# Designs tried in a protein design chat: VH-VL binders against RNA-free ribonuclease P. Part 30

Target 1, 238 residues: RNA-free ribonuclease P, of Hyperthermus butylicus (a2bn08)
Amino acid sequence: MAEARLQRLLRVYVLDTSALTDTRLRSLLGSGSLDEAVRRFAELIASVRIAYGVEVYMPPTVYEEARRFLLSNGVTVQSFEALAAWITIKPPTRHEIRIPASIVRDYVEEVRARLARGLRVAEEHVRRAFEAGGLYAAETASREARREKLGAIIRGLRERYREATRHGMLDSVEDLDAVLLALEVRGVLVSNDEGVRRFAEALGVISIDPPKFISVLQGLLRHSKTGGVAREEAHSTS
Short names: E, the ipSAE of ESMFold2; O, the ipSAE of OpenDDE; V2, 0.75 times the mean of E and O plus 0.25 times the DockQ between their complexes.

## First folded at step 12 (VH-VL; framework fv_traxivitug)

Design r6 (from m4 with heavy chain S56D; at its last look DockQ between E and O 0.62; V2 from the best seeds 0.00; counts 0 for: pae E 5.0 > 2)
Fold by OpenDDE, look of step 12:
Structure r6 (fold): chain C 238 residues (1-238), chain A 120 residues (1-120), chain B 107 residues (1-107)
Amino acid sequence: as target 1 above (238 residues)
Amino acid sequence: QVQLVESGGTLVQPGGSLRLSCAASGFTFSSYWMTWVRQAPGKGLEWVANINQDGDEKYYVDSVRGRFTISRDNAKNSLFLQMNSLRPEDTAVYFCARGLPEYDYYFDYWGQGTLVTVSS
Amino acid sequence: QSVLTQPPSVSVAPGKTARITCGGNKIGSYSVHWYQQKPGQAPILVVYDDEDRPSGIPERFSGSNSGNTATLTISRVEAGDEADYYCQVWDSSSDHVFGGGTKVTVL
């Protein structure tokens, strides 16, 4: 039963959004464009599914996000559909999945801490704005200069606030769905997001990054070709 | 005039404990964040810890967490740093510095510092 | 973790302009503060919030911050400006971060 379970783990994968948007995928798949990469990825998944029974899953929420991203970045509808044809779209059964209370507690603590950090980032930028817009800036600076300064402060706020509150943690329902689905189907989560992977780990879900995933799939295909040649040679010498 | 005067720095053995004090004057002490910054001999500045007005928020650099405790007595206009389990790498001049009322984003006034030497 | 990089030393002739850089990833999104420290003395805040000067600091001291580099500029350098200079930022993940410091020598 344990061996069968392990075998299943190696054959079932769940993709989050980052699995499809990773910038390294182009190089790994030998593609000059994202569209070509997606098509090659589709072929790769198709090949391993047929040859080894590998199953690739995606939650509907991830599917929609990936679709929007890929289509907005030059991927054709045809290429996207080619990929989607080999991916099983399945929502996690959320109402049946149990999450340990300890994990929820830890998550709440992390959220609280990050909210506090975000608040301080905001406070800093308010202070900065106040000082920049103060009486001294008003007498010599053109309206344009003021606007530019304010713009810079606001951009800085947005960037730092996002970093403080979202970076390195599970921050989307799409990613959560991916983790939950992986848990449910007893699959391997494919993600390049450290926060998502940490959360998955806490739940006992195995995760790999997209490059490793591609490497594994390519490796499977290479091994099958070499094994077939060895079997043919063994039969000819008998 | 804002004044910060550190005291308590001395020679201690590794594993020992020491308490530093900072006496503040010339401003409403209870209205400001306060901080400790240290400087190893011949090295740069390193933030150690800070504390808010009421003492209910405290933050530490990772290397001292669990060993050092920052505290304050607003009635006495005093800032403290309790240092336990001291290490040679803790050898430094320790500065008391004033932050801002809203938070310790920067430090506008510094004391002259007190030297802590951790050596066998 | 935010790392601030400063040149270890800057030499300048009297009356000339010294520029001390502080490099960091997206440092332009931070408020950068600068401190002057003379040997055996406490640090003194000379610039805060990128370009603001505390009361009592000469106009010769100015700051800028954009992109990946903050700069402290000391115009009309005097012998008394010889000191170590440190940049500093507050980061939500790393708390207070100082640069390595720059020794300014007046020739």
Scores: ipSAE 0.343, ipTM 0.732, lowest interface PAE 1.4, mean pLDDT 91
Fold by ESMFold2, look of step 12:
Structure r6 (fold): chain C 238 residues (1-238), chain A 120 residues (1-120), chain B 107 residues (1-107)
Amino acid sequence: as target 1 above (238 residues)
Amino acid sequence: QVQLVESGGTLVQPGGSLRLSCAASGFTFSSYWMTWVRQAPGKGLEWVANINQDGDEKYYVDSVRGRFTISRDNAKNSLFLQMNSLRPEDTAVYFCARGLPEYDYYFDYWGQGTLVTVSS
Amino acid sequence: QSVLTQPPSVSVAPGKTARITCGGNKIGSYSVHWYQQKPGQAPILVVYDDEDRPSGIPERFSGSNSGNTATLTISRVEAGDEADYYCQVWDSSSDHVFGGGTKVTVL
């Protein structure tokens, strides 16, 4: 059972949207454009499929989200379809997937705590704005100064609200579908999203970030080519 | 006038339990968030726990979570801190402090504190 | 915001100005509150919401907060201002955070 899990861990991957939209994709694949990077990514996935039977999955929800992002950022339809040809699009079978009740309870409690703390951040900034109104009264401050102060308060609210509620949290159905699919197919989840990875790991799903994923695939391909050629060449020169 | 009077601090062995009380007067106790803050001898202030008006929201510093329980009795104008599984690092003066009606962002009135010593 | 940094001490001559800093990453996005504590006594609130004074606190006490630093300023320092001073914020993750305290000595 341990051996079968290890073999599947090396063979089966599930991508969330961040795996296709990671801003480091160009540099990781040595490409000058995102379109070229997508084509090289497609070639990499194809090569490891052929050499090692590596399977790459994603849910339809992730597929649609990634398609919109890539096409709107200069990727041609041809390049995207070349990539998609090597990815298995499969919805998680949600009605058959079971999640421990404790995981669901913990998630609900985390959401509740985050919402409560977000409200406190908002209340604090309402108090800041009220106090600023007293200090920046029209007779003692210019209209420009009052606008700048209000802008700073709103920026502070947005920063701290995001930290209190959204940072490091699973908060979309697309991300959930990727985790559920990875659980169902017993694959490794590929994501750069901290909240998605934390949730997956709580369910026992192994996760890696996109740079690591690309590095692993490149290493597999180098090992196949280098090892075989080096050993075969030594034998053929004898 | 607003008054907060803590009691119950004493010497206790590690692993022991102790209950602190804070008697409030001079204000509508049930309208305010209430808080415990502690200060180890020669050290700075550390927030310990807070509780909302109805007692259905309670928050704790990580080092006491699961060991301490804050509670209140609005009919008796009293705030409590039940401290279990006490450790030497819990040795401190414990202050009762009043927050605001909307939340305890800052503390405008403090009691004189009660000393808890945790030592074998 | 899990830690607030204060200098351990500040010395000021009578009649001069003491400035006590409270450092924190983006502390300007927080409402900063200040407490005075004399030996053997409970703390008292001297400044709240960065710059406001409770009733009964002299105008000599003032505060400011921007960027990564909040400052409590005590002008025309008197011997009675000798005390420990703590800054404090509320943070959504850490709840109430106090600085380490600054001992003000009036020489």
Scores: ipSAE 0.068, ipTM 0.628, lowest interface PAE 5.0, mean pLDDT 87
ESMFold2 (binder alone), look of step 12: mean pLDDT 94; pTM 0.954

## First folded at step 13 (VH-VL; framework fv_traxivitug)

Design s1 (from r4 with light chain N25K; at its last look DockQ between E and O 0.77; V2 from the best seeds 0.00; counts 0 for: pae E 2.9 > 2)
Fold by ESMFold2, look of step 13:
Structure s1 (fold): chain C 238 residues (1-238), chain A 120 residues (1-120), chain B 107 residues (1-107)
Amino acid sequence: as target 1 above (238 residues)
Amino acid sequence: QVQLVESGGTLVQPGGSLRLSCAASGFTFSRYWMTWVRQAPGKGLEWVANINQDGSEKYYVDSVRGRFTISRDNAKNSLFLQMNSLRPEDTAVYFCARGLPEYDYYFDYWGQGTLVTVSS
Amino acid sequence: QSVLTQPPSVSVAPGKTARITCGGKKIGSYSVHWYQQKPGQAPILVVYDDEDRPSGIPERFSGSNSGNTATLTISRVEAGDEADYYCQVWDSSSDHVFGGGTKVTVL
């Protein structure tokens, strides 16, 4: 039974949107354009499917998000459809999937902590704005200088609030669907999003980033040609 | 006149426990966030822990979380740091510092510190 | 914001101006506070909220903060200003963060 699980982990993967939108994709696949990179990705997935039966899954929500992104960034419909032909598009069976209550409880506590820290950021920036207003009035600065100071404070608030509350947390339905599907099919999640990966790991889902995923697939194909020959040679001589 | 006086720093063995105290006077103690900051010999300042007015919120630097407990007794105007499972890297002068009534964004008054030495 | 970078030391002649920097990514969106510590003594707050002084701190202490750098400026430096200086912020992930400290030497 442990053998069956290990066999499935060697050949079952679930992609989130970041696996297709990672900015390193062109370099990783030795391509001059994103469109060429997507075609080479399709060829890689097809090759490992044929050679090893490697299965690649994606929820419909992730598929739609990735399609929008790639088409808006110069990828042709033909190239995207060539990739999608080798990916199994399957929604997670949400009504049947069970999540440990402790994981949900921990997630709620993390949200509470982030909201509290976000409030502290907001209060800090209220103090900054109040003090800037007092100094500004005393100096009788220009209208433009006052507007620029306020703009800087608001931009600082937005950035730090986002960092305190949203950065590094699973906060989208698409990401959740990818994690749930990986749990359901007992596959490896492919994502470059640290919050998504942390949530998946808490559920016992193994995750890797897209560069590692590509490296693993390329290594499998290299191993099937190089390692198979080496193993055949060793068996025949021993 | 605001005063903060730390006490309880001594030599302890690794794995030992120690309780630091800080006696406060000259202000309404229960209104303020309170903080412990430490300084290893020859090194800089490091925040350790803070506590809000009624003790309902407590925060710790990662290196001490689970080992140290900050607490306060507003009737005695006292702040405490219970230090368990002490390590050599906990060796430092420990300062008691006062925050603000709203939140502890900065520390306007400090005690003179108490030395904790953790060594075999 | 988990690290604040200060130069280890600054030398300044009496009567001149010392500038002590505190570096951090986008530190200009933080309220920066500064402490003076003399050997064997407790730290004292000299600047808070980037540029404000507590009562009793001379006006020759001033601060600024924008972009990636906050600066404590000590004008007309006196021998009594020789001390270690620390910057500090509150960060949502790391809580209170102090810089490594800058020793100001008055020569």
Scores: ipSAE 0.371, ipTM 0.743, lowest interface PAE 2.9, mean pLDDT 88
Fold by OpenDDE, look of step 13:
Structure s1 (fold): chain C 238 residues (1-238), chain A 120 residues (1-120), chain B 107 residues (1-107)
Amino acid sequence: as target 1 above (238 residues)
Amino acid sequence: QVQLVESGGTLVQPGGSLRLSCAASGFTFSRYWMTWVRQAPGKGLEWVANINQDGSEKYYVDSVRGRFTISRDNAKNSLFLQMNSLRPEDTAVYFCARGLPEYDYYFDYWGQGTLVTVSS
Amino acid sequence: QSVLTQPPSVSVAPGKTARITCGGKKIGSYSVHWYQQKPGQAPILVVYDDEDRPSGIPERFSGSNSGNTATLTISRVEAGDEADYYCQVWDSSSDHVFGGGTKVTVL
């Protein structure tokens, strides 16, 4: 029963958006373009499904996000459809899935802490802007210089605010759907987002990063080829 | 004139406890964030802890969390650092420094420091 | 954790210009502050908010911050400028972070 469970765990995967947008995918799949990578990925998924019954799932929200991203980045509709043909689109049953109150509590605490950090970042940049206004007064600085400095401050604010409030935590409903779906189907979550993976772990969901996922799938196919050759060699020597 | 004077630094054994004090003068103490920064012998500056105006917010460097407690008495214009479970790596000159009224983004005044030595 | 990297030492002749760098990922998005510390003394704030100087600090001290490098510049260096210099930032995750310090030697 434990072996069967482990085997089942290795056969069901849920992809978040990062599984398809990971910059390492091209190299992992030996592709020169994102379009080619997607096609190769489709072939890989197809092969393992046929050979081993591997199932790959994606929530509709993740699907739409991935679709938009891939098509906007040079992936053809044909290549995308080729991939989508081997992915089961399924929404998590949100109204039936139970999340422990302790997890919710921890999440609320984290959100509060992140919001507080975000506010401090904003305060710092307001102070910077105020001080810079003195240094870049209209009497002493060109309009261009003032604009440049203000732009730099705003860019800094955006970057640091994002890092303070979003980095390393579950921050999208798409990612949440992926985790919930993985929980529901008892699958392995494929994600390169540490925040998502931590949340998944808290729920008892196993997660792997995209490179590991590709390696696992490739490994499965290698074993099938070697097993077939060994069987053929065993039959030829008998 | 703004003045910060640290005291309480002594030789202690590992596992021991020590309380540092900083006496502030020359400014409205209760309006400012205050901080502790330490410097190991021959090493650089390391932030240790800070506290807001009324003590409702306290932050610590990871290495001292759970062992050190920062506090303040605004009526006495005093900053404190309670150090428990001291380790040899805590050996340093400890400085008190003044932050800003709104937040301690930087430190505009520093004390002369007090030496804490943790050794068997 | 934001790591600030400083050269361990900078040597400069009297009357010349010393430049002390503070490197960090996207440090230009931070406000960088600089402290001078002489042996056996408390640190002194010499530059704050990248470019501003506290009252009493000579104009010879200036700061800049862009990209991945902040720089403290000391023009017309004097013997009295020999000290350790530290950069510092506030980070939402790490709170206050100091560089490793740079020893400036006046030759």
Scores: ipSAE 0.280, ipTM 0.713, lowest interface PAE 1.8, mean pLDDT 90
ESMFold2 (binder alone), look of step 13: mean pLDDT 93; pTM 0.952

Design s2 (from r4 with light chain E51Y; at its last look DockQ between E and O 0.62; V2 from the best seeds 0.00; counts 0 for: pae E 2.2 > 2)
Fold by ESMFold2, look of step 13:
Structure s2 (fold): chain C 238 residues (1-238), chain A 120 residues (1-120), chain B 107 residues (1-107)
Amino acid sequence: as target 1 above (238 residues)
Amino acid sequence: QVQLVESGGTLVQPGGSLRLSCAASGFTFSRYWMTWVRQAPGKGLEWVANINQDGSEKYYVDSVRGRFTISRDNAKNSLFLQMNSLRPEDTAVYFCARGLPEYDYYFDYWGQGTLVTVSS
Amino acid sequence: QSVLTQPPSVSVAPGKTARITCGGNKIGSYSVHWYQQKPGQAPILVVYDDYDRPSGIPERFSGSNSGNTATLTISRVEAGDEADYYCQVWDSSSDHVFGGGTKVTVL
């Protein structure tokens, strides 16, 4: 029955950390502070849970990461706990989850390629430092000038290494847990991390970004309030 | 003296296949990364593919991935490019170029190229 | 680094200095290599690793690389230097990238 799958798709969501740390939360929820945005987010989740049975899940690893971030950024314990009260904290059953071998193979190949590209960046910068060192030694440039050049080379190495190895990669257990939980509960993953979303979608997990998630939930409540107003008026006039 | 000689370029119809060869001499071929670079008529240079010493690593520009296959035969000092599902935009002079033993950071010796024309 | 920008042409009088630029976002963190190509000929490497010359390339050819611009400099330009010049880097996403080429005309 397609209805049961569609119902979970529209009624079951899994949040990664980005869903709670997205800087757009304040404006999307019409709030003057992050603390107020978290409270309004809690009320939004509670309202759709009550009106439509919408379930929102989070792995414990994501919960702890999000808690640390929000409390460090001015969210009160009371506001965070009000949000958490409406979220089901559940670890993925990692030892029972099955992932197609081809997906795991593709991931391993990607990691190997990224390690190889990182090594190539490092070797390139060894060559760059060698050439720069020879030039400065021959010119007897000031110690300060030599130090500045070396610093620029190291900064370039760090940036290009990061780009070669980390950009667009699923690289944390928190992110993996969110994807695995979404797969297990057949829910929609809520994330603004393109690497996380790509990995999830390769596994057949549908993903949306946090602004779309909030818009969907707000739209559900507008529909319910519009219908509730119409039903209340009909009841009171008949 | 290092020498690279490409061959196999000709006129072929879209969707066709073609195999390019590059004969190397004057150096220990098996120690070097080897590369194909192409140049459309009146246009600039574009990297196409490269291959490491034993052929265990092969890389391709996105536009040819899945259609072109680079290979080498170290016993015959030869580099190859198998080109399938050819398109008009593959029309170019194809150069064989030598990289470094460590990696192909730059290309220190080039052949004279072979012209591939893909047209009806 | 998917695009390297070069001016389409540079004109220079004999005996003067030609400067060919290669623009790229943070290109100063890349090793830049330069090739000369005369009409009907294969490219030849004239500068590698920003500054170095292969054996046989005259000292008149030099390179620099900083910030968003790498430059090939040809001092005391001769008629034989008239050619197209290409810059090239390796990028972790785009692999080898060439600039669009600069035609140097010696008037």
Scores: ipSAE 0.466, ipTM 0.791, lowest interface PAE 2.2, mean pLDDT 88
Fold by OpenDDE, look of step 13:
Structure s2 (fold): chain C 238 residues (1-238), chain A 120 residues (1-120), chain B 107 residues (1-107)
Amino acid sequence: as target 1 above (238 residues)
Amino acid sequence: QVQLVESGGTLVQPGGSLRLSCAASGFTFSRYWMTWVRQAPGKGLEWVANINQDGSEKYYVDSVRGRFTISRDNAKNSLFLQMNSLRPEDTAVYFCARGLPEYDYYFDYWGQGTLVTVSS
Amino acid sequence: QSVLTQPPSVSVAPGKTARITCGGNKIGSYSVHWYQQKPGQAPILVVYDDYDRPSGIPERFSGSNSGNTATLTISRVEAGDEADYYCQVWDSSSDHVFGGGTKVTVL
């Protein structure tokens, strides 16, 4: 009952890019394609807007990123426009939004730590490259094998460096805009990025992942149908 | 020849404190990262802490953070592990090991270890 | 956190080849190091940086690392090779991680 009440109270949502690109959305919306998923998502948002006045927001930066992604992945312009029709594009008022200095401090500390980890990752891979490509390796391995190993080292560097420096933290201005907008409109942030959600939490912004968002919206619609039937049954028995 | 000799391991009660030492010889101690690794009886190896050349960087496994302090005295070629608030799960042979000059990506020399037993 | 998985035990006949695996997500992107430990003794580095050997380690010891599996191979196994073997990596988030160890028994 408390959860249902909370769901009814939450009428404003802000989407980050992951809210539209989450791989689980297709299954949750019962869609065979991404295009179909987007259409179904549009219908869902439309339905809850009409029934409950639910507002869905997106920063322009997120909108452009999502648009680019969806259109490049087989979503038709028509389907995308259908979705966009029910989403309010609004930039956060960045010059008026206050962020506590403590949050900024913590963020700087995290960035510093991650940069240090990134450097270590780089150093390790330089060392690996030196050993793999050095004189000792040349004596024991074919040129082809060495080249393959070096390629693997480079790929590993890219992956591990990215993971060390970016994974699990707020690392894009688009995501920041989403958090700021959610703060400004007193909305619920929809994101599957743990770093973004943690930052949001630090600011007092409520966040949910995309599956939960879909579940909440679907739940609202189910409740309206059952309430209507109960009212009709009550009227028919009186 | 590179040598590492641990000392200080004894029986202590839970909540007690102990300081381990590692005496290094046969190499320029101040040039290397140093590390502590422990092994519970009949169990595998677990990294505990490491320290860079001048002690400006220290890292710990989560389970000992706030309780253990790694330090070094380069003038004495010595590595230390101050262990506070000891728990039964800290019972292990503690090894000191040498890392690399750049970083301790791996450990090329190990001591014989010293046994720490935490029991009531 | 990076988890390294080793088989608990490997049995091998003298003169045969023992293979000890170390599994991990994208372990091929890491430098894997291997240690030998005999009962009551300190660990000894036997392979570092996936396949390099320290001075004094026999050529019978070799390493490979690709995909999700690193392997320590001991060819022409001798009775003296009976020991516990541990793989290890350095990870930016977990620092130093060891495998659970593999007991190699020479039959």
Scores: ipSAE 0.330, ipTM 0.721, lowest interface PAE 1.3, mean pLDDT 90
ESMFold2 (binder alone), look of step 13: mean pLDDT 94; pTM 0.953

